# VH-VL binders against q8ixk2r445to577: the designs that were tried, part 287

Target 1, 133 residues: q8ixk2r445to577
Amino acid sequence: FFGMLQNKGLTDYCFDYNPPDENQIVGHQVILYLCHGMGQNQFFEYTSQKEIRYNTHQPEGCIAVEAGMDTLIMHLCEETAPENQKFILQEDGSLFHEQSKKCVQAARKESSDSFVPLLRDCTNSDHQKWFFK
Short names: E, the ipSAE of ESMFold2; O, the ipSAE of OpenDDE; V2, 0.75 times the mean of E and O plus 0.25 times the DockQ between their complexes.

## First folded at step 14 (VH-VL)

Design v27 (framework fv_recaticimab)
Fold by ESMFold2-Fast, scan of step 14:
Parts: C-alpha cells; sequence; structure tokens
Structure v27 (fold): chain C 133 residues (1-133), chain A 119 residues (1-119), chain B 112 residues (1-112)
C-alpha cells in the first residue's frame, strides 16, 4: 500500500512529516495534520518488510520508535528493516509495533492543540485504526 | 547482468518536446529507483528527478517541475522522461541511473541520450 | 540544495603519482545513528557514462581497483588514487545523497 495514511477516528487527519529543514529529514517527530490530498509530506508507503516509508526524499526515511519512547520519529531506512522500524498493519486497521507490543494512536500533543501519533496500549478505539487513501 | 539501454539521439527545434526511454534488464525493475541526470556540453552533472517504478511516484527538481514528466511501464521494464518547451540550453546528454532505496549511490547508468536543441 | 564544492577544478599528473581530490559539502553528511556519510564518488571518461567508484564516503564499489580510496567525514571528503594508471585520466565527481542528489562541479585529471 501507498498513499496518505489516514485515521479512522480523527477522520480529517493524516500522517505528516514536515521537518524544519527539508535537507535534514532525520530525527524529528512524525505528526498528524489535516489531509490535503496533494501527497508530498503526507505520502507514505507500507512495505513487505513492515516499514512505513517517507517516499518524497532521498535517502528514504523510515518511521521508527526509540527504546523507552512513545513517539514516532523519522530514521533512515536500512537494507534490512530493524525491529524498531517494523509495524504490523492488521486487518482491523490497527498499527501494531511488535517490539514494544503497543499500537499507534492518534493523540493530542502535550500542552498543544495539535495532534501526533503515539504508542499506546492496544484498544478497539477508532483512534488506533488507520487506512491508506 | 544489469543493463540500462536508452533511446537514440534527438535533434529538436526550440519549443518542441522530447521523450527519452530507458529500458532496464537483468534485475527486478520495481526494486530500484530510476533517476534522470543531464550533462550539458563541457559541464557537470545535474539531477532532474526520479520515479519509483513500483508505485509510479515521482519527485522532480524545482528547476524542471513545470516542464518534465517521468513515467514508466512495468510490463516492459522501461522508464521515460519527457521534457517540454525545449530551449537551446537544454542541449545535453540525458542519463537514466538506478539507486537502491537504502541510500546507495547510482550503481548503474544508461549509455546516455544526446538531445540537441537548435534552430 | 546542499552545495558540493570540489577542488581543484583540474590537475595534471603523471603515471605513478599519488593524486588527491577534495570535496566539501555545505551541510554535514554524517548520520550519527549509523555513523555513515552519505557521499559517493564517480569517474567519467570522455563520451562515457559516469561510473560509481565509492559510496558511504569510503566503501569501494565491487570491481573498483584498490588504488582508489575515499576518506573524510561530515563536510570534508577526499578521493585518493595511490598510484595513477593511464586509464585513470578522467573527470571525477562527488555526490551527496543525504538530500536530493547534488554533484560537485567535477575535477578533470589530465596527463602532465
Amino acid sequence: as target 1 above (133 residues)
Amino acid sequence: QVQLVQSGAEVKKPGASVKVSCKASGYTFTDYYMHWVRQAPGQGLEWMGYIKPNSGYTKYHQNFQDRVTMTRDTSISTAYMELSRLRSDDTAVYYCARSKHYGSGFDYWGQGTTVTVSS
Amino acid sequence: DIVMSQSPSSLSASVGDRVTITCKSSQSLLFSSNNKNYLAWYQQKPGKSPKLLIYWASTRESGVPDRFSGSGSGTDFTLTISSLQPEDFATYYCQQYWSYPTFGQGTKLEIK
């Protein structure tokens, strides 16, 4: 699958990567923003290695979770996907991060009116359900 | 045996369009990015953009966004680059080149297609 | 765009010489988590396509002679040819792949 990765519960929001410096894409948090339908910073690919790739840049970015953290951060893709970059997109739309045993949830950013994807205990919430559009 | 084979030389008048092809063989076409790079006579290398053959996604350099279109046909493992509204300063050798998604350099290049734009 | 600057623009050398070409980037090409530099070197002979020599700043591409070596980190990189051979007279380019690809302006290596 490839396209905009949209949340079922937060219906107008998509995965978005908009780093402060377009020439340095690594190390910043993945966010959720209003889906705009133009691709670019909202265009992602789900691969057979269970990666979520940011496909608008070279070298390609891969979404990862650092040990002990709950935020999704952009890393560089590896030849063989490391465990912290693997997400299982399940039939019900949940994104399961196998290494942490948690699910990706649309959540309010701390002390802000913006939204981000965070790792949370898996529930049947629509805020944990994702689909490509 | 990896090969990228490009179409032959073109001579165009200003304002015309040119479409260059790049046929890949010896590897899985959809596993690698296909880039286009040009080189004006006596000048250096200039990156134009890429296409991801598996999805058809394209990214163009800002200098070419309004005039370039990159496409591919996975059934014949061929990538295309069309440049419109040609100017005399578009005279160059146009190369296709592949790269791996994990951030490797361009390991294989086509032989180049000379495009001459003159009245 | 990340700007790549090569030095010198041209140099003359004799067979058997040790030759060094320098490349500077406007931004660091070093990724701290994997300790790799996103820098490649190419050789281009007249009328031919560029040929990949070095990637990750110091890793030789398969089939490239060991007289070619790359070094450097961050913003400063060098390509060294330890004992120049007749077939090495060519133009050499550095290229970053940290961001959208950009090339140095090239270094033409000529017979003295």
Scores: ipSAE 0.007, ipTM 0.577, lowest interface PAE 11.8, mean pLDDT 86

Design v28 (framework fv_recaticimab)
Fold by ESMFold2-Fast, scan of step 14:
Formats: C-alpha cells, structure tokens, sequence
Structure v28 (fold): chain C 133 residues (1-133), chain A 119 residues (1-119), chain B 112 residues (1-112)
C-alpha cells in the first residue's frame, strides 16, 4: 500500500511529515494535518518489511518509535528493518507497533490545536483506525 | 456477568487435529482480544496466540505458528483454536482468556479443555 | 522471549503468615512514557483456571482481597499476602505483557 495515510475517526486528517530543513529529513516528530490530496509531505509507503516509508525526499526515512517513548519520529531506513520501525496494518485498520504492543492513535496535543499520532493501548476506537487513500 | 465457556475434553491419537471452542457472553465480543494459553500436566502456563474478533486478525507464538489456526464466529460470539499434527507433548489443558488490549492482563478465563494425546 | 523467573518454586506456610513471592524479568518491564510496569499476577487453584489478582505490577483487580499486594519496578517484582487464609493455598504466576506474553514457572504455596 501507498498514498495518504488517513484516520477513520479524525476523517479530515492524514499522516504528515514536514521537516524544517529539507536537507535534514530525520529526527523530527510525525504529525497529523488536514489531508490535501496532493501527496508530497503526506505520501507514505507501507512495505513488505512492515515499514512506513517517507520516500518523497532523499535520503528515505522510516517512521520509528524510540524505546520508552510514545511519539512517532523519522529515522533513516535500514537495510534490514529494526523492530522499532515495524508496524502491522491490520485488517480492521489498526496500526500496531509490534515492539511496544501498542496501537497508533490520533490525538490532540494539549497545549495547542495541533494533532499527532501517539502510541496508546489498543482499543476498538475509530481514532486508532487508518487507511491509505 | 462475563463468562467464557469452552467445549468438552478430547482424546486424540498422534497426528490428529483438535478444535476447541470458547463461547463468550456478558460483554461485547468484538471489543476484546481472545487469547489461548495451555498448561501441560504439572507445568506452567504457555501463551499460544490471540485473535481480534472484530477483524479476524491473528498472531501466533513462533512455537505454534505452523500448527495452530485461530478463528471466530461473531454471530454466536465464539472463538476457536485448532491444533494440528498432535504430539504426545501437546497433552495439556487449553484455556481461552480475554484482554482489553493485546497481552495486558487476562481478566476472564474459560474453564479449560483437557486434550489428551496418546497412542 | 522475555524470561520470567519466580522464587521460590514452592513454599510451605501456615494460616496467618506473611508470604512474599518474587519475580524477575530478563528485561525491564517499565514503560517510561506512562510510568507503568507491564506485569500481572495470577492465582491458580487445583483443577481451576488462573484468576487475575494484580495488573500494572501493583493495581489490585476488583474483588481481590486487600491482603494481596504487588510491588516492584523494572526487573524485580514481589507479590505479598499479608495474612494467609486457608483459601490462599494455590500456585501463583507472574506474567509480563511488555512483549508476547510469558509466565514465570509458578510458586506453589502449600500448607506447612
């Protein structure tokens, strides 16, 4: 699968990666933003290695979660996907982070009106359901 | 009043398959994961895998991946665990157990199904 | 798999005794972002299913008597029964749910 990764509950929002420096693609948090339908900063690829790749720029980035954290950040993709970069997109739309046993949930950042994907205990909430468009 | 009711005891020969059922009641079947855990005589507890009843998605422990199949029927709130190519060391009590989230405490368990594999 | 080790494997005690069972994990079960330990304790009586006693290392399941308490963090955990009752003679298991669930080998609590 590839395209814009959209939330079922927060229906107008997509995974978005907009680094402040185009020459430094890694190290920043993945956010949610209004889906614009044009790809670019919202274009992701789900690979056979269970990676969520940001392949719009060079070098390619892969979404990862650091040990003990609940935020999704951009790392460099590896030759063999490390466990912290593996996400299982399940049939019901849940995006399961295998290493932590948590699911990706659309959440509002308390101190602002912005939205971010966070790891949370898996539930049947539509805010934890994702699909490519 | 949550209950998980399992099918009755089975006696099988080596090489056969067994299918154990677990009927849920007292809660919304699709809101909880269903796990399968077994216990050999005089031994501890061994996790086999789970199924998400709302989607049918399954995850199996590596030791069972080639022999186990977990399914469910949402119309009758029942989960199934089928273990094939049975060996004598598969003799155990097999339990179903629910959790709200994957692996996060098993708050209700079925009564257990004894499976005996002997020649 | 994360290895769970319990001690002792068996323990003889009398009604009214304070009993402590320990559980060690091969890896930390503490998730720093939520400050929770992914550890549960179960009680199993002969011929019966396991019963959840404690989750998140120290949170008592509803209906479980207050004489049962859990403590510890990271890799070292304890289950304490403050004043043993006749119905408490059973086998106790710890379980991690940080990764694929794994159980300790069990501690059999027997009448002295």
Amino acid sequence: as target 1 above (133 residues)
Amino acid sequence: QVQLVQSGAEVKKPGASVKVSCKASGYTFTDYYMHWVRQAPGQGLEWMGYIKPNSGYTKYHQNFQDRVTMTRDTSISTAYMELSRLRSDDTAVYYCARSKHYGSGFDYWGQGTTVTVSS
Amino acid sequence: DIVMSQSPSSLSASVGDRVTITCKSSQSLLWSSNNKNYLAWYQQKPGKSPKLLIYWASTRESGVPDRFSGSGSGTDFTLTISSLQPEDFATYYCQQYWSYPTFGQGTKLEIK
Scores: ipSAE 0.006, ipTM 0.518, lowest interface PAE 15.2, mean pLDDT 85

Design v29 (framework fv_recaticimab)
Fold by ESMFold2-Fast, scan of step 14:
Structure v29 (fold): chain C 133 residues (1-133), chain A 119 residues (1-119), chain B 112 residues (1-112)
Amino acid sequence: as target 1 above (133 residues)
Amino acid sequence: QVQLVQSGAEVKKPGASVKVSCKASGYTFTDYYMHWVRQAPGQGLEWMGYIKPNSGYTKYHQNFQDRVTMTRDTSISTAYMELSRLRSDDTAVYYCARSKHYGSGFDYWGQGTTVTVSS
Amino acid sequence: DIVMSQSPSSLSASVGDRVTITCKSSQSLLYSTNNKNYLAWYQQKPGKSPKLLIYWASTRESGVPDRFSGSGSGTDFTLTISSLQPEDFATYYCQQYWSYPTFGQGTKLEIK
């Protein structure tokens, strides 16, 4: 699957990665932003290794969650996907992070009007359901 | 057996355009990035840009972005690099080379295409 | 651009010699998360395309003789040929792949 990764509950928002330096794509938080339909910083690939790749850089970025954290950050993709980069896209649209046993949820960034994907206990909420467009 | 086979030598006048092809075989074309690297006579290697064959996404070095266009045709596993508004200092051997998405170096290169730009 | 500075520009040596070529990057190529350096070494013979010798700074590509070794981390890297053979006379390049690729200027290894 390729495309914009859109939230079912937060209807107009997509995964978005906009690093401040194009020569240093790692270490920043993945955000949610209004879906613009043009790909670019919202264009992701879901792979057979269960990675969510940021395709517009080489080496490619892979979304990861560091131990004890709930934010999604950009790491570099590796030849073999490490466990912290593996997400199971379920039939119901849930995005399950295997290493933490938690699901990706659309949430408001702390004390802000901006939105981010965060790891939360898995529920049947539409804010935890995602699809490629 | 992995092979990258490039088109033949070209001689062009200043102001013309050149389009070099690179035909891949022996692997899944869409699993690897295709880069273009040139080498002027007696000089070192200069990266020009890449194309991601599965999406068509391109990234060009700033020195070339106003003159270079990289494309591909997945049905024939071929990548193309077109350089326009040629100058004498574009005289070089042009190489295609593949890399894995995670960046393990360029493990296979084309044989090179000599482009000579002269009056 | 990440600048790659390679030295020396040329080196004369005899068969059987140990030779070293150095490469410095303008910023660290070490990714602390996987402890890998995003640095490759290539050999280029006259009239031929470059050939990958070493990737991840120290991993030898399949089929490359064990007399070739890479070392270093962060910003300083070295390619060593432990006992030079006649087929090793060539130009050698380092290349970073931490970001958009850049190469060192090259080191021409010539017969004494």
Scores: ipSAE 0.673, ipTM 0.882, lowest interface PAE 1.3, mean pLDDT 91

Design v3 (framework fv_recaticimab; at its last look DockQ between E and O 0.71; V2 from the best seeds 0.72)
Fold by ESMFold2, look of step 15:
Structure v3 (fold): chain C 133 residues (1-133), chain A 119 residues (1-119), chain B 112 residues (1-112)
Amino acid sequence: as target 1 above (133 residues)
Amino acid sequence: QVQLVQSGAEVKKPGASVKVSCKASGYTFTDYYMHWVRQAPGQGLEWMGYIKPNSGYTKYHQNFQDRVTMTRDTSISTAYMELSRLRSDDTAVYYCARAKHYGSGFDYWGQGTTVTVSS
Amino acid sequence: DIVMSQSPSSLSASVGDRVTITCKSSQSLLYSSNNKNYLAWYQQKPGKSPKLLIYWASTRESGVPDRFSGSGSGTDFTLTISSLQPEDFATYYCQQYWSYPTFGQGTKLEIK
């Protein structure tokens, strides 16, 4: 799968990654932004290695969650996907992070008009449902 | 055995276009990015851009962005680079080279295609 | 662009000499998460394509003789040829792949 990764509950919001410097794409948080498809900040690929790849850079970025954290951070992809970069996109649309055993949920960033994906205990909430468009 | 075989030498006039092909064999074509690098006579190596073969996504260096188009045909494992509105300073050897998605050195290069722009 | 500066631009040496070529990056190429430097070295002989010698700054590509070694981290890198052979006279390039590639200007190694 590749394209814009959209949230069902937070309508018309997609995964978005806009690093301030194209030469320093690692270490920033993935956000949610209105789906637009321009500049390919919203182009992601879900792979057979269970990665969510940011393809607008070479080396490719891979979304990770560091141990004990709930934020989705850009790492570089590696030859074999590290455990903290493995997600399962399930048939019901839930996006399960294997290492933490939590689901990705759309949330509002505190004191901000920004939205971000965060790890939360898995529920049936539409804010935990994702699909490619 | 991994091979990247490029199309033959080209002689062009200023203002024309050139399209160079790079046929890959000995590996899964869609597992690697294909980069294009050129080298003017007596000069160093200049990166032009890449294509991701499975999706067709491209990124071009800003110096070529308005004149270069990179494409591929996955059914024949072939990448293409087209440079338009040629100038005399586009005279160079043009190489294709592969890299892993996670970043790697260019472990295999095509033999190079000499493009001469004369008038 | 990440600027790669090689030194020297050319040098003359004799067979059996130890040669050192340096490469400096305008920003760090070290990724702390995997402890790898995104830096490669290439050899190019006249009329031929570049050949990968070293990647990850210090890992020798398969089939490359032991006399070639890479070292350094962050912004400063070195290619060393411990005992020059006749086939080593060529131009050498460093290249970063932390982002879209850029190359050093090259170092031409000639017979003294």
Scores: ipSAE 0.609, ipTM 0.866, lowest interface PAE 1.7, mean pLDDT 92
Fold by ESMFold2-Fast, scan of step 14:
Structure v3 (fold): chain C 133 residues (1-133), chain A 119 residues (1-119), chain B 112 residues (1-112)
Amino acid sequence: as target 1 above (133 residues)
Amino acid sequence: QVQLVQSGAEVKKPGASVKVSCKASGYTFTDYYMHWVRQAPGQGLEWMGYIKPNSGYTKYHQNFQDRVTMTRDTSISTAYMELSRLRSDDTAVYYCARAKHYGSGFDYWGQGTTVTVSS
Amino acid sequence: DIVMSQSPSSLSASVGDRVTITCKSSQSLLYSSNNKNYLAWYQQKPGKSPKLLIYWASTRESGVPDRFSGSGSGTDFTLTISSLQPEDFATYYCQQYWSYPTFGQGTKLEIK
């Protein structure tokens, strides 16, 4: 499972990660950006360990949510996926972060006109439905 | 036993292209990255780029970006590195080496392919 | 690129000696989340491929003799060979894998 991870409700937007420095990929927030087939920064892999991996760097980046936070940030993948890096992509398209028991939702960032994926209480909203393109 | 077996030595003229192969065995080919590293005679190691065999995703060092193409064929567990517009200073031993997705260095290397570029 | 500076460029030693080789990175290779340093050491003999000796700065690869040890953290790393053996005369390289791989210039270990 590789491709662009697109939102059903925010139909033109995909997961996007473009850190300012390619030698320092850790710690920046994952964003949503227009799906224009822009290769590397929007290319993710969903694994059997329930990771969302960023293949543009090796060692691979793995999306994580730190305790008490609601933002998705880039961490480095490890041999065994830590719990904060595990997301269950459900049959209905929901992306469930098991450690926090919340779902990933497409949302406007509070102090910005941009869109980001955030953890929110799980609902049946199309803004919480994701698919690989 | 894990093995990376590379194609044989090549002699090329300036301006030509060379395509080196690296056949993997003894492990699941798609579970490891394949990197390419070269070494000019008497010199150190220079990283060229990698391919993720599972997806075909590639990343090249900027010094090779315009001349290198890395591909793979999962049906025969083989990775390829093609370098075009060869110059005499491309004379080197070219290695493939595998790495885990999470790092840990290069635990297995191919035996190397000598590429000589001369008129 | 992350720059790796290795010293010395060459070193002469006798069988039984203790040898140290140092490696410095232009930025920290320590990942705070797992407390690991993304640094490897390799041995290369003439006409042969490099061989992984140490990874995570201090973890010895399977089959590597315990006279080889790695130490250091962040930007400063050391490879130590205690009680040098005849088969240890080779060139040694450090390599960072925090980002796109870069290698030190190498240290040639020669018979005195």
Scores: ipSAE 0.739, ipTM 0.898, lowest interface PAE 0.8, mean pLDDT 92
Fold by OpenDDE, look of step 15:
Structure v3 (fold): chain C 133 residues (1-133), chain A 119 residues (1-119), chain B 112 residues (1-112)
Amino acid sequence: as target 1 above (133 residues)
Amino acid sequence: QVQLVQSGAEVKKPGASVKVSCKASGYTFTDYYMHWVRQAPGQGLEWMGYIKPNSGYTKYHQNFQDRVTMTRDTSISTAYMELSRLRSDDTAVYYCARAKHYGSGFDYWGQGTTVTVSS
Amino acid sequence: DIVMSQSPSSLSASVGDRVTITCKSSQSLLYSSNNKNYLAWYQQKPGKSPKLLIYWASTRESGVPDRFSGSGSGTDFTLTISSLQPEDFATYYCQQYWSYPTFGQGTKLEIK
């Protein structure tokens, strides 16, 4: 699966990553932005290693959740996917983070009009449903 | 065995274009990034850009982005690098190079293509 | 771009000598999550394509003699040839692949 990773509940919003420095693509938060399909910012891949790969850069980035955090942070992909980079895109559209046992939810950023994907307890909310487009 | 075989030497006039080919064999062409690196006479290695053969996605170094075009034909496992508006300082040996998975170095290189730009 | 600086630019040595080449990067090449350094070393002989020797700063590519070793972390890296052989006289390059690739200027190893 590859392309724009779009949220069902938060209509027309997609995973978006635009690092401020291409020489330092790791460590920044993945956000949600209106799906536009332009450029490299919204192109992701769900791999057989259960990675959500940002594969428009080399080295390629993989979304990870750092210990104690609920945000999605870009890391580098590794030969063996680390546990904090493993996600299950389930049949119902839920995106499950194996290590935290939480689901990725489209949420409003605090004190902002912007949106971000956050780890939350798994529910049946459409805001926790994702699909590639 | 993995091999990258490049097209032959080119002699061009300033302002012209050159297109170098790189035919890959011995591995799944679409699974590996193909990079292009050039080396001016007596100088070091200069990265030009790469192509993802599966998708055709390219990234060019800023120094070349307005003049270079990288393409591929997956049906014949061949990558192409075209450099336009050639000038004398483009005289160099041009290499295609396969990047290892996860970008951990260039493990196979073409034999190089000498491009000479002169009036 | 990440700048790679090699030292020395050239050196002369004899067969059997221990040779050390240094490479410095303008920023850290260490990935904290996996503790790997995104650094490679290449050997290039006249009229030939570069050959990968070391990747991840210290891992030898298949077929590379064990007299070649890489060490270092962060911004400072070293390629060592423990006992120089006649076929080792060449130009050596470091390369970072933490970001879009850049190379050191090269170190020409000549016979004394």
Scores: ipSAE 0.822, ipTM 0.926, lowest interface PAE 0.6, mean pLDDT 95
ESMFold2 (binder alone), look of step 15: mean pLDDT 92; pTM 0.939

Design v30 (framework fv_recaticimab)
Fold by ESMFold2-Fast, scan of step 14:
Structure v30 (fold): chain C 133 residues (1-133), chain A 119 residues (1-119), chain B 112 residues (1-112)
Amino acid sequence: as target 1 above (133 residues)
Amino acid sequence: QVQLVQSGAEVKKPGASVKVSCKASGYTFTDYYMHWVRQAPGQGLEWMGYIKPNSGYTKYHQNFQDRVTMTRDTSISTAYMELSRLRSDDTAVYYCARSKHYGSGFDYWGQGTTVTVSS
Amino acid sequence: DIVMSQSPSSLSASVGDRVTITCKSSQSLLYSHNNKNYLAWYQQKPGKSPKLLIYWASTRESGVPDRFSGSGSGTDFTLTISSLQPEDFATYYCQQYWSYPTFGQGTKLEIK
């Protein structure tokens, strides 16, 4: 699966990664932004190794969640995917983070009007349902 | 077993375009990035850009962005690099080289294609 | 661009000598999460394509003689040839793959 990763509940919003320096993609938070249909910073790949890859950089970026955190941040992909970079995209559209046993949810960033994907307890909410467009 | 075989030498006039091919064999073409690197006579290595064969996504170095186009044909495991509006200082050997998605250096290179631009 | 600087630009040596080539990056190539340096070394003989010698700064590519070794971390890297052989006279390049590839300007190893 390649494309824009769109939220079912926040219907106009897609995964977005736009680091301030293209030579340093590591360490910033993945955000949600209005889907623009142009790919680029919204173009992601879901792989057979259960990674969500950011293809617009070489080496590729891989979305990760650090221990004890609930934010999705950009790491570099590795030859063998570490557990914190593995997500199961389920048939119902839920995106399950194996290591934490939590689901990715579209949510409002604390003290901000911006939206971000965060790890939350798994529910049937449309805000936890994702699809490639 | 793994091979990258490039098209033959080209001689072009200033202002023309050249299209170099790189045929991959011995591995799954879509699992590796294909990069293009050139080398002017007596000079060092200069990265031009890459294509991700699986998706067709391309990234070009800013020095070539307005003149280079990289494409691929997955049915024949071949990558292409077209450079337009050629100048005499585009005279170089052009190489294709593969890399892994996570980065590991360029483990296999094509044999090189000599492009001579002269009036 | 991440700038790669090599020294020396050329070096004269004799068979059996220990040769050291250095490479400096304008920013750190060390990734803290996997403790790897995104740095490669290549050998290029006249009229031939470059050949990968070392990747991850210190891992020798399969088939490369053990007289070649890489060391360093962060911004400063070294390629060492412990006992120079006749076939080692070539140009050597370092390359970062932390981001879009950039190469050092090359070090030409010449017979003394």
Scores: ipSAE 0.732, ipTM 0.897, lowest interface PAE 1.1, mean pLDDT 92

Design v31 (framework fv_recaticimab)
Fold by ESMFold2-Fast, scan of step 14:
Structure v31 (fold): chain C 133 residues (1-133), chain A 119 residues (1-119), chain B 112 residues (1-112)
Amino acid sequence: as target 1 above (133 residues)
Amino acid sequence: QVQLVQSGAEVKKPGASVKVSCKASGYTFTDYYMHWVRQAPGQGLEWMGYIKPNSGYTKYHQNFQDRVTMTRDTSISTAYMELSRLRSDDTAVYYCARSKHYGSGFDYWGQGTTVTVSS
Amino acid sequence: DIVMSQSPSSLSASVGDRVTITCKSSQSLLYSSSNKNYLAWYQQKPGKSPKLLIYWASTRESGVPDRFSGSGSGTDFTLTISSLQPEDFATYYCQQYWSYPTFGQGTKLEIK
């Protein structure tokens, strides 16, 4: 699967990665933003190794969750995917982070108008359902 | 240096299909989007769609979605645009153009391929 | 589609003049998280491919003379050519890349 990773509940929003420095692609949070339909910074690939790759340039970035955190952050992809970079895209659209046993949910960033994907206890909410478009 | 070299002019009858190629050199082909833009005689620029060469992901403008197919061959750094069921109003110069990581506009363009559709 | 409207459709100017071309989008092109406007400007000479002049609304492409400048944010954008030169005869297009790329209808600049 590849494309823009869109939320079923927050229907106009897609995974979006916009680091401040184009030459330093890793270390920043993945956010949600209005889907623009062009790919670009909203283009992701789901691999057979259960990675969510941001491969708009080389080397490729892989979405990860640091131990004890609930935010998704961009790391460099590795030859063997570490556990913190593995997500199971289930048939119902849930994106399950195996290491933490939690699901990726579209959520408001504090009291702002901004949205981010966060790890939360798994529910059957449409805000935890994702699909590639 | 970056170059995009397109295939030569084509003359087609209505109802036929045309396949235009765009060979990239001077950069890593899979690091950039490849777009297709056309320009009818005396008219402005019209975006048709793009392909992401590393994955093969394509996005087409709705006006072309039922007739256009974009593909690529990474082994020879070449993108292709095939437009089927040609009409006389498809007569245009067809360009390939690349865009950067975050979309910085189309920084390099092919020289254009003239496609003429007439009976 | 985001609609891009340019004005004027054509203009005539003398060498050395300051020329401004405007571009309006039907919706905001500002990505507030990065403070970037997804807007580019191109120059096209007869029989040639378009040439990128400016991206992110105000960033000049490498090799583009400093007499070309872009400004604006959100829905209203301007391309300025200070001290117009003979080689600047061309048609100029604005283009949004916020969503599916769309172009303005073009502004033909005639040097007279």
Scores: ipSAE 0.007, ipTM 0.586, lowest interface PAE 10.9, mean pLDDT 85

Design v32 (framework fv_recaticimab)
Fold by ESMFold2-Fast, scan of step 14:
Structure v32 (fold): chain C 133 residues (1-133), chain A 119 residues (1-119), chain B 112 residues (1-112)
Amino acid sequence: as target 1 above (133 residues)
Amino acid sequence: QVQLVQSGAEVKKPGASVKVSCKASGYTFTDYYMHWVRQAPGQGLEWMGYIKPNSGYTKYHQNFQDRVTMTRDTSISTAYMELSRLRSDDTAVYYCARSKHYGSGFDYWGQGTTVTVSS
Amino acid sequence: DIVMSQSPSSLSASVGDRVTITCKSSQSLLYSSHNKNYLAWYQQKPGKSPKLLIYWASTRESGVPDRFSGSGSGTDFTLTISSLQPEDFATYYCQQYWSYPTFGQGTKLEIK
């Protein structure tokens, strides 16, 4: 399925990707921003390979987490999804990152009112519950 | 090089449906959102919704959600907008327009399709 | 919906004049982490489709003459035409794309 990936706890916030250079879509951190309902930089697709894909431009981007890191970054999608790009979206809304065994949580960036998705130990917090709108 | 070519003018009775087409050329149809915007005679621009052609995902303005259906056919790079249960105040020019994912505005517009609803 | 308030509704000007059109949004259009405002300006001539002039509040679309400039941030935006030409008499619209797209009511630029 597809749409804006919205947080249950931070009800006004969605996954957002707006890189500084639209011709270089890889290497930057995925953030959370106020849901605008228009799609565009907040439009993501969840695939049968358990990818969270961003594909409005070529080449297609896939959200990944590097080993030992807790931030979500944009990488190029591969023909066979690597483990660091696999997220299990559960019926309860948890978004489980297979390689790290952690869950995606809406978290405040230090010293700011900005929010980002980060990997954290899995809990039943609403800040770890996501749904497509 | 980029062109959006819309279907011709329509005259409809109240209660009927109208389906407007927008054929894209000169770019990869599935890489851009397709929006629909209307303009009543002598009035401003009103956004109706969009379709993302690669997935078929649609988002409609709440004013149109119960009457509008947006579809596309990727094999012929064509988007469609169907508006049902027409009223006289649906008389307007209907435009298709594309946008980039990064929100660079609506950079290309179709020429417009005049829809007149009268008894 | 984000409400876009555009002023004036019409203005009369002569070729060579500097004209300004103002647009105000009911909420901030600023994506502060990247310093981008989700605002565009369009020109529409009678019987024609709108034409994109400016996006990201101040970035001029390719092929648009440099006499057109956009400024402002957050909730208050201005379109300026530095030296009006005959082909510039048209209706101008601002548009936000932070949320569901909404347009200002338009400013008709008329010959004095």
Scores: ipSAE 0.007, ipTM 0.605, lowest interface PAE 9.9, mean pLDDT 86

